VH-VL binders against Adapter SH3BGRL (SH3BGRL). Designs and how they scored, part 25

Target 1, 113 residues: Adapter SH3BGRL (SH3BGRL), of Homo sapiens (Human) (o75368)
Amino acid sequence: VIRVYIASSSGSTAIKKKQQDVLGFLEANKIGFEEKDIAANEENRKWMRENVPENSRPATGYPLPPQIFNESQYRGDYDAFFEARENNAVYAFLGLTAPPGSKEAEVQAKQQA
Key: E = the ipSAE of ESMFold2; O = the ipSAE of OpenDDE; V2 = 0.75 times the mean of E and O plus 0.25 times the DockQ between their complexes.

## First folded at step 20 (VH-VL; framework fv_diridavumab)

Design y3 (from v2 with heavy chain N31R; at its last look DockQ between E and O 0.93; V2 from the best seeds 0.78)
Fold by ESMFold2, look of step 20:
Structure y3 (fold): chain C 113 residues (1-113), chain A 119 residues (1-119), chain B 111 residues (1-111)
Amino acid sequence: as target 1 above (113 residues)
Amino acid sequence: EVQLVESGAEVKKPGSSVKVSCKASGFTFSRYAIHWVRQAPGQGPEWMGWIFPILGIAKYAPKFQGRVTITADDFAGTVYMELSSLRSEDTAMYYCARDEYWDSGMDVWGKGTTVTVSS
Amino acid sequence: QSVLTQPPSVSAAPGQKVTISCSGSSSNIGNQYVSWYQQLPGTAPKLLIYDNNKRPSGIPDRFSGSKSGTSATLGITGLQTGDEANYYCGTWDTSLSAGVVFGGGTKLTVL
């Protein structure tokens, strides 16, 4: 299952919009997911601290939400999600198979011939 | 250079309140945890609470719950700590300190400011 | 309160090694990261060790940290007179209301 780490009480409008964009995409495409609040839930906050890879962390500071996992496998932050969506590669980004008939499935099929 | 600077020393009467500011420079403070720690003369440090502005967290040690409020002004780059119903036991050096997380360690400290409560 | 227990004082000669212990519980040291601070007279605490055993930039490698079970240890080798200070351990504690707790401190005398 896709897990999206978010801060429900974030004081940043930009973060709130990014979180909504990710969750809204998942809902619109009927992709199952769990929302993991790091502001209200210390266990989620500690887990995210320990599971976002070093190579994907900012130079300094705590990684900003949203952060996207498939089960325990890190997939990326908002920027990675946004780029995947722009390239019709969101399902691949999430570690999922694109639905038959989608633009992404068509692209995947042509690449594999 | 990364710095935290507390506001100037204050002398207060019992029952009043004090509001100490902590100006951050050289880093985006809202992306870090900011702790408030005090230290009475001859004593060890005592944690009062923390704020993590971008996550929307502000929480307080049980001893100070109901008397302390920690807030942030992102525009001013400043964190505030207000302690009410002051007692003589509140006489201490007050520090703000930065933590990359909330549980890692306080890597940048202000020089501290004294609050003296006398009748 | 000193939730974390440290020896009140330690001493050793210049060039020697000293260790400072910090004893806690499963709600803190046992499951949380430990940090260590040096406080010279009249100054704010200075971070020596974070995340149990990591040094910030500018802290020499003669300072080291470790933990086992519910106890943590700060090691200082090659003691210098400038190391004379109070040393505090700190950690996150998850009991009741989560927050930071500190040890009572250890006064290091170099002589």
Scores: ipSAE 0.663, ipTM 0.871, lowest interface PAE 1.5, mean pLDDT 91
Fold by OpenDDE, look of step 21:
Structure y3 (fold): chain C 113 residues (1-113), chain A 119 residues (1-119), chain B 111 residues (1-111)
Amino acid sequence: as target 1 above (113 residues)
Amino acid sequence: EVQLVESGAEVKKPGSSVKVSCKASGFTFSRYAIHWVRQAPGQGPEWMGWIFPILGIAKYAPKFQGRVTITADDFAGTVYMELSSLRSEDTAMYYCARDEYWDSGMDVWGKGTTVTVSS
Amino acid sequence: QSVLTQPPSVSAAPGQKVTISCSGSSSNIGNQYVSWYQQLPGTAPKLLIYDNNKRPSGIPDRFSGSKSGTSATLGITGLQTGDEANYYCGTWDTSLSAGVVFGGGTKLTVL
């Protein structure tokens, strides 16, 4: 299952928007996910700190939500998600199989042909 | 230069309130936790609380719960600590300190603000 | 009265090695990262060690940290006169309200 780490109490409009974009996409595409609030739950906050790979962490400071995982596997932050979306590769980004009939599936099929 | 600039010394009467400011310089505090730590003369540091501005969370030590308020102004890049119902025992140096996370060590400290409470 | 316990003082001659212990419990040192701070007279504390054994930039390798069980240790080799200061351990505690706790401090005297 996809896990999205978010901060529910963030006052940052930018962060709130990014969080909503990710969650909205998952909902719209009926992709199962769990929302993990790092603001309300210290365990979630700690887990995110420890499981975001070092090479994916910002040069300084705490990794900003949303942070996206597939189970325990780190998939990326919002920028990575955004890029994947722009390239019609979100399922690949998430580590999921693209559904039949999707643009992503079509592209993959052409590449295999 | 990365630093925390705190407001000037305060002299207060018992029962009054004090509000100390801590302004980030050379970095954006939004990605960091800011701790408030005080130190009475001849004593060790005492943790008062922390705030993580960008996440919108703040917590206080039980000892100060109800008497301390930590806030942040994102536009000013400043964190505030207000302590009310001041007592003589609150006479101390008050530090703000940066933490990359919340438990990763306070790597940048302000120079401290002396608060003296006396009648 | 501090949550973390440190020896009140340690002393050694220049060039020698000293260790400062910090004892806690399962609710703090046992499961959390430990930091160490140096405080020179009239100055703010300075971070020496974080995450049990990591040194911030600018901290010489003469300073080291370790953790075992519910205790942590700061090591200082090649002791210098400038090392004379108070040293504090700190960590996160989850027992009551999540927050930082400090040791009572250790005064290091360079003989």
Scores: ipSAE 0.856, ipTM 0.938, lowest interface PAE 0.5, mean pLDDT 96
ESMFold2 (binder alone), look of step 20: mean pLDDT 90; pTM 0.932
OpenDDE, look of step 20: ipSAE 0.743; ipTM 0.910
ESMFold2, look of step 21: ipSAE 0.608; ipTM 0.859
ESMFold2 (binder alone), look of step 21: mean pLDDT 90; pTM 0.931

Design y4 (from v2 with light chain K54R; at its last look DockQ between E and O 0.88; V2 from the best seeds 0.69)
Fold by OpenDDE, look of step 20:
Structure y4 (fold): chain C 113 residues (1-113), chain A 119 residues (1-119), chain B 111 residues (1-111)
Amino acid sequence: as target 1 above (113 residues)
Amino acid sequence: EVQLVESGAEVKKPGSSVKVSCKASGFTFSNYAIHWVRQAPGQGPEWMGWIFPILGIAKYAPKFQGRVTITADDFAGTVYMELSSLRSEDTAMYYCARDEYWDSGMDVWGKGTTVTVSS
Amino acid sequence: QSVLTQPPSVSAAPGQKVTISCSGSSSNIGNQYVSWYQQLPGTAPKLLIYDNNRRPSGIPDRFSGSKSGTSATLGITGLQTGDEANYYCGTWDTSLSAGVVFGGGTKLTVL
């Protein structure tokens, strides 16, 4: 299951938008996911801190939501998601198999041919 | 230079309120939390609360719950701590301190703001 | 009175090693990262150790941290006169009133 770590109470319009973009995409594509609210749950905050890879953290400060995991495997932040989306590679980004008939699946099929 | 610049010393009467500011210099609030920690004369540091402005997260120590308010002005890059119903026991040095989160260690401290409560 | 318990004082001669203990519980040190702070007279606390055993930039390797169970330890080797200060441990507590908690502090005297 995809886990998206979010801050439900974020005052940042940018963060809110990014969170909604990710969640909206998952919903629209009927990809199962869990929201992990780091604003409301300290355990979620702790887990996120421990599981976002060091090399994926900002130079200073703490990584900002949304942060995306597949189970316990870190997949990326919004920028990574955005890039994946732009390249029609979101399923790969998420560590999922692209569904048949999807644009991503078509691209993959062509590459394998 | 990365630093936290706090407002000047305060002298207050019992029952009044004090509002101390903490301005980030050399860095932004992004990805950082700010703690408020006070220290009475001859005592150790006492945690009052923290705020992570960009995430909309704040927490207060139970001791100060209902009497302390921590706010942030993202545009000004400033965090505020207001303590009401002041009493003599509130006489202390009040520090703001930067933390990457809530328990990553307070790596940058303000120089402190002395608040004296006396009749 | 402090949630975290430290010895009130420790002392040693220059060049010696000292350790400062910090005792907590499962709701704090037991499952949270511990930080250590040095406070010289008339100054704000200074971060010495974070994440149990990590040193910030500029902190010499004479300072070390460790954690086991519900206790943490600050180690100082090659003690210098300039190390005379108060030392505080700190961590997050996940009890009903979650927040940062500090130890009562340890006064280090260099003999």
Scores: ipSAE 0.632, ipTM 0.890, lowest interface PAE 0.8, mean pLDDT 94
Fold by ESMFold2, look of step 20:
Formats: structure tokens, sequence, C-alpha cells
Structure y4 (fold): chain C 113 residues (1-113), chain A 119 residues (1-119), chain B 111 residues (1-111)
């Protein structure tokens, strides 16, 4: 299952918008997911600290939500999600098979042909 | 270049309040945990509480719960600590300190500011 | 808050090695990262060790950290007169109300 680490109490409008953009996409496409709140749940906060890969962390500081995992496999942050969405590659980004008839499946079919 | 600077020393009467500011420079402070730690003369450090502005977390040590408030002003790049109902035992050096996470270690400290509470 | 236990003082001659212990519990050292601080007289604490055994840039490798179970140890080799200071361990504690706890401190004297 897709797991999205979020901070429900973030004081940043930008972060709240990014979180909603990710969660909204998952809901609109009926992709199953779990929210993992790092503000309300210390264990989620510690897990995220320990499981975002070093090459995907800022040079210093805590990795900012949202952070996206498939089970325990790291998939990326908002910028990676946004890039994948712009390239019709969100299902691949999530480690999922694109639904038949989707734009992403169509792009994949053209590349394979 | 990375620096935390507390506001100037203060002398206060018992029963009053003090508000100390902590100005961050050389980094985006809202992406870090900022702790407040005090140290009475001849004693070790004592943690008062913390704020992690971007995550919306502010919490206080039980000893100070109800007397301390920690806030942040992102525009000013400043964290504030307000301690109310001051007693002579609150006389101490007060520090703000940066932690990359909340549980890793305080890698940048201010030079500290003295709050003296006397009759 | 829970108090981490450190010896009140340690001493050794220049060039020697010392260790400073920090004893805690499963709610802190046993499951949380340990940090160590040096405090020279009249100055703010300075981070020596974070995440149990990592050194910040600029801290020489003669300072080392380790932990086992609910105890942590700071090691200092090649003692220098400039190492005379108070040393504090610190860690996150998850009991009752989560927060940072510090040890009472250890005064290192280089004879």
Amino acid sequence: as target 1 above (113 residues)
Amino acid sequence: EVQLVESGAEVKKPGSSVKVSCKASGFTFSNYAIHWVRQAPGQGPEWMGWIFPILGIAKYAPKFQGRVTITADDFAGTVYMELSSLRSEDTAMYYCARDEYWDSGMDVWGKGTTVTVSS
Amino acid sequence: QSVLTQPPSVSAAPGQKVTISCSGSSSNIGNQYVSWYQQLPGTAPKLLIYDNNRRPSGIPDRFSGSKSGTSATLGITGLQTGDEANYYCGTWDTSLSAGVVFGGGTKLTVL
C-alpha cells in the first residue's frame, strides 16, 4: 500500500497544498493509501527520519512532508511526484501498473511500440 | 555564518514575565527543531521545550507546562520563549539551540542570555 | 524529567585516555540517539557527538561515542589541557511527556 507521510498541523500553506495535491491525486484515481502523520505521531516522525534515503534528504534539516512510500520503499517527495505527474508517469513513480486506458498506459504503449 | 542570537540580558521582579527572542541567520530556521535550554549558575543544562515551525509542533517540559510558551515568527526569522510567574529559581542563562531533527543533537547554540529574577 | 547519570568528575594526565559514562533507561538511551556536549567555562555547550557516534565537522576523531543497552560512553584520547571542561550527555526521552533530558555533567580535569 502507498504510504504518504504528512504533517497535519504544519504552519506552511505550501506544505499543506502539496500534501493535498498528492492525497487528492490518490483519491481521484482510487489508489489505496495510508496517511502517516509525523506531527501527531512521534513514531511516524522517527520512521520517516530513518527511512528517507540520504541522497533524498536536504543537505541539513528534516526532510519536508509530503514523503511518499510504497510499503517501506521510498518513492519521493512532492517535487518527484509533480515531475512524474507532468510526464504521465505517476503510476511508475509509485511502483504501480497504470490502468488500461489511462494517459500513462497510452504513453507506455507508444514507447513499447 | 549559521548563527543563533538571543536578545539581551534582563532583570525581572518575581511574579513577572520575560520574553526572550532568538534570531536565526544563515539558515532557514523553520525547517529545524529549535530548543530552549536554560542553565542555572553551577548547574547543568535543563530542557524547557521546543518548536518545529514547519511541522507545527511546540511542546514543553512538564516542569514548565503552563508557564512557558514558545512561538515562531517566520517572517522575522525569530523564535520567542516567554516564561511567566517568575521566581528567583528562574535566574539562569537561557539558550536557544538548533537540532537538525528533534532527537539528534543540538548542533548550533546561541551564546545565551541571562535572566535575573530578584526582589 | 528523567535524569541521566554521569560520574561527577574524571581526571587523567595529558596524552592519556578517559571515558565518561552516561546511564539511562529504555525510555531514553536504550531506544534513542545520544549526543555529547563540551562546555568550556563561560561558554555555551558545543556538540561533540550526535546520533550516538557521529562527529560534526571540526571535531577531531580522538573524540568518540558509543552505546550499549541503556548506557552511553564518550571516549577522549590524547588528552590535552584544552579538554578541561564539563561534559554532558543528552538524549530524547519518551516517558510520560516526550522531551530532551541531559546528564548532570562530568568535570574533566587534565592533570
Scores: ipSAE 0.631, ipTM 0.861, lowest interface PAE 1.7, mean pLDDT 90
ESMFold2 (binder alone), look of step 20: mean pLDDT 90; pTM 0.932

Design y5 (from v2 with heavy chain V108Y; at its last look DockQ between E and O 0.87; V2 from the best seeds 0.00; counts 0 for: pae E 2.1 > 2)
Fold by OpenDDE, look of step 20:
Structure y5 (fold): chain C 113 residues (1-113), chain A 119 residues (1-119), chain B 111 residues (1-111)
Amino acid sequence: as target 1 above (113 residues)
Amino acid sequence: EVQLVESGAEVKKPGSSVKVSCKASGFTFSNYAIHWVRQAPGQGPEWMGWIFPILGIAKYAPKFQGRVTITADDFAGTVYMELSSLRSEDTAMYYCARDEYWDSGMDYWGKGTTVTVSS
Amino acid sequence: QSVLTQPPSVSAAPGQKVTISCSGSSSNIGNQYVSWYQQLPGTAPKLLIYDNNKRPSGIPDRFSGSKSGTSATLGITGLQTGDEANYYCGTWDTSLSAGVVFGGGTKLTVL
């Protein structure tokens, strides 16, 4: 299951938008996911701190939501998600198999042909 | 250079309120938490609360719950601490301090603001 | 009174090693990262150790931190006169209302 760490109480328009983009994508594509609110749950906040890889953290400060995991495996932040989306590689980004008939699956099929 | 500049010393009457500001500079306001810690004369530091402005998170020590309010102005890069219903026991040095992860240690401190409560 | 318990004072001669203990519980030290602060007279606390055993830039390796179970320890080797100060441990507590808790402090005297 995809886990998206979010801050529900964030007053940042940018963060809210990024969170919504990720969640909206998952919903629209019927990808199962869990929201992990780091604002409302300190355990989630701690977990995210400990499980976002060091090389994926900002130079300083706390990694900002959304942060995306597949189970316990870190997949990336919004920028990584955005890039994946732009390249029709979101399923790969998420560590999922692209469904048949998807644009991503088509691209993969062509590459293998 | 990372700096936390606090507002000036305050002298207050019992029952009144005080609002101390902490202006951050030299670093991005985002991604950091700010703690408020006070220290009464001859005592150790006492945690009052913290705020993670960009995430909209704030918590207060139980002792101050209902009497303290911590707010942030993201545009000004300033955090505020308001303490109401002041009493003599609130006489202390009040520090703001930066924390990268809210629990990773307060690595930069303001110089402190003295608040004196006396009749 | 403090959630975290420290010895009120420790002392040693220059060049010696001292340790300062910080005892807590499962709701704080047991599951959270510990920080240590040095406070010289008339100054704000200074971060010495964070995340149990990490030193901020500028902190000499004479200072060390460790954690085991529900207790943490600050070690100071090669004690210098300038090390005379109050030392406080701090950590996050998850009981009742989550927040930072400090120890009562330890006065280090260099003999």
Scores: ipSAE 0.763, ipTM 0.915, lowest interface PAE 0.6, mean pLDDT 95
Fold by ESMFold2, look of step 20:
Structure y5 (fold): chain C 113 residues (1-113), chain A 119 residues (1-119), chain B 111 residues (1-111)
Amino acid sequence: as target 1 above (113 residues)
Amino acid sequence: EVQLVESGAEVKKPGSSVKVSCKASGFTFSNYAIHWVRQAPGQGPEWMGWIFPILGIAKYAPKFQGRVTITADDFAGTVYMELSSLRSEDTAMYYCARDEYWDSGMDYWGKGTTVTVSS
Amino acid sequence: QSVLTQPPSVSAAPGQKVTISCSGSSSNIGNQYVSWYQQLPGTAPKLLIYDNNKRPSGIPDRFSGSKSGTSATLGITGLQTGDEANYYCGTWDTSLSAGVVFGGGTKLTVL
């Protein structure tokens, strides 16, 4: 299952909008997911600190939400999600198979033809 | 470079409140935990609480629950700690300190400010 | 009164090595990161070690940290008179208070 780490109490409009963009996309495409709130839940906050790979962390500071995992496997942050969405590769980014008839499946079929 | 500057020393009467500011500069302070730690004369450090502005949370040590409020003003780049119902045991040096992850270690400390509570 | 236990004092001659212990529990040192601080007289604490064994930039490699189980150790080699200070361990504790706890401190004397 897709897990999206978010900060529900963040005062940042930018963070809130990025979180909404990720969650809204998942809902619109009927992709199952769980929200993991790092503001309200210390265990989620510690888990995120420990499981975002070092090569995907900022040089300083806590990795900014949203952070996206498939189960415990790291998939990326908002910028990685946004880039995958622009390239019609969100299912691949999430480690999922694109549904038949989706735009991503059509792009893959044309790339292989 | 990274700086944390607490407001000036204060002398207070028992039963009053104090609000100490901590001006941050040289880093994006909202993406760090800011701790408040005090140290009574001749004693070790005592953690009071913290704030993590980008996450929108603040927590307090149980000893200070109901007496301490920690807030941040992102526009001013400043963290505040207010301690109410002061008593003589609150006489101490008060520090703000930065931590990358709340649990990693406090890598920059202010020079501290003295709060003296006496009648 | 301290959740973390440190020896009250330790001493050694210049050039020698000393270790300072910090004993805790599974709710803190056992499962959380340990930090160490030096406090010279009249100054704020200074971070020496974070995340158990990492040194911030500018801290000489004479200072080292380690942990095993629920105990942590600060090592200082090549002792200098300027190392005379109080040393504190610190860690996040997830029991009752869910916050930072410090050791009671160790006064290092360089004789």
Scores: ipSAE 0.533, ipTM 0.836, lowest interface PAE 2.1, mean pLDDT 89
ESMFold2 (binder alone), look of step 20: mean pLDDT 90; pTM 0.931

Design y6 (from v2 with heavy chain Y101W W102Y; at its last look DockQ between E and O 0.74; V2 from the best seeds 0.00; counts 0 for: pae E 2.7 > 2)
Fold by ESMFold2, look of step 20:
Structure y6 (fold): chain C 113 residues (1-113), chain A 119 residues (1-119), chain B 111 residues (1-111)
Amino acid sequence: as target 1 above (113 residues)
Amino acid sequence: EVQLVESGAEVKKPGSSVKVSCKASGFTFSNYAIHWVRQAPGQGPEWMGWIFPILGIAKYAPKFQGRVTITADDFAGTVYMELSSLRSEDTAMYYCARDEWYDSGMDVWGKGTTVTVSS
Amino acid sequence: QSVLTQPPSVSAAPGQKVTISCSGSSSNIGNQYVSWYQQLPGTAPKLLIYDNNKRPSGIPDRFSGSKSGTSATLGITGLQTGDEANYYCGTWDTSLSAGVVFGGGTKLTVL
């Protein structure tokens, strides 16, 4: 299952919009996911601190939500998600199989042929 | 140059309130946890609460719940701590301190400011 | 008394080693990161150790931290007169009084 770490009470409009962009995509594509709120839940905050890879952390400061996992496997932040979507590779980015007939499935079929 | 600077020393009467500011410079404070810690003469540090602006968190030690409010002004680059219903026991040095991970350690401290509560 | 227990004082001669203990519980040291602070007279606390055993830039490697179970230890080798200070442990506590807790402090005297 896809897990998205978010801050429900973030003081940043940009972060709120990025979180909604990720969650909206998952909902629109009927991809099952869990929200993990790091503002309201201390255990989620600690878990995210411990599981975002060092090379994916900012040089200073707390790694900013949203942060995307498949189970416990780190998939990326908003920029990685956005890049994957621009390249029709979101299902691969999430570690999922693209649905038949999707744009991503068509791109995959052309690359294999 | 990374630093935190608290507002100047204050003398207050019992029953009043005080609002101490903490100006951040050399870093974007909203991405960090900012703690408020006080220290009475001859005593160890006492944690009062914290704020993490970009996550939208402000929480207080149970001892101060209902008397303390911690807020941030992102434009001014400043965190505020307001303590109400002052008592003589509130006489102390008050610090703001930065923590990258809220639970890792306070790596930057202000120099502190005294609040004296006397009649 | 304080949630974290430290000895009130320790002493040793220059060049020797000293350790300062910090005893807590499973709601703090047992499952949370420990930090250590040095406070020289008339100054704010200064971070010596974070995340149990890591040193910030500028802290000499003669300062070390460790933890085992619900106890943490600050080690100082090659003692110098300038090390005379109060030392505090700190950690996050997740029990009823969730938040940061500090030890009562240890006064180090270099004789």
Scores: ipSAE 0.449, ipTM 0.820, lowest interface PAE 2.7, mean pLDDT 89
Fold by OpenDDE, look of step 20:
Structure y6 (fold): chain C 113 residues (1-113), chain A 119 residues (1-119), chain B 111 residues (1-111)
Amino acid sequence: as target 1 above (113 residues)
Amino acid sequence: EVQLVESGAEVKKPGSSVKVSCKASGFTFSNYAIHWVRQAPGQGPEWMGWIFPILGIAKYAPKFQGRVTITADDFAGTVYMELSSLRSEDTAMYYCARDEWYDSGMDVWGKGTTVTVSS
Amino acid sequence: QSVLTQPPSVSAAPGQKVTISCSGSSSNIGNQYVSWYQQLPGTAPKLLIYDNNKRPSGIPDRFSGSKSGTSATLGITGLQTGDEANYYCGTWDTSLSAGVVFGGGTKLTVL
């Protein structure tokens, strides 16, 4: 299951938008996901801090939501998601198999041919 | 230089309110929390509360709940702590301190603001 | 009165090793990272250790931290006169709605 760490009470319009983009994409594509609210739950904050790889952390401070995991495996932040989306590689980004008939699956098939 | 610049010393009467400011210099509030910690003369530090400006999260110590308000001005890069219904026991040095989002220690401290409450 | 318990004072001669204990509970030290602060007279606290055993830049390796169960320990080797200060442990407490708690402090005297 995809886990998206979000801040439900974020005062940042940018963060809110990024969160909505990710969640909206998952919903629209019927990808199962679980929201982990770091604003409402300190355990989620701690987990995110501990499990975002060091090389994926900002130079200063903590990673900003949304942060995306596949189970316990870090997949990336919004920028990574956005890039994947632009390249029709979101399923790969998420560590999922692209469903048959999807644009991503078609692209993959062509590359393997 | 990364630092927190606090407002000047305050002398207040009992029952009044004080509002101390803490301005970030050399860094932004992004990815950081700001704590307020006070220290009475001869005592250890006492945590009052914190705020995550970018996340819109603020929490207070139970002891100060209802009497303290921590706010942030993202544009000004400033955090404020207002303490109401002041009493003599509130006489202390009030520090703001920077912390990463969670559980990483307060790595940057202001020089402190002395608040004296006396009749 | 402090949520975290520290010995009120410790002392040792220059060059010696000292340890300062910090005792808490499962809701704080038991499941959170511990930080240590040094406070010299007339100054703000200074972060010495974070995440149980990590040293910020500029902190010499004479300072060390460890954690076991619901207790944490600050170690200072090669004690120097300049180490004379108050030391405080701190951590988050999940029972306090994700607030921070400090120890009562330990006064270190260099004999």
Scores: ipSAE 0.417, ipTM 0.844, lowest interface PAE 1.5, mean pLDDT 93
ESMFold2 (binder alone), look of step 20: mean pLDDT 91; pTM 0.934

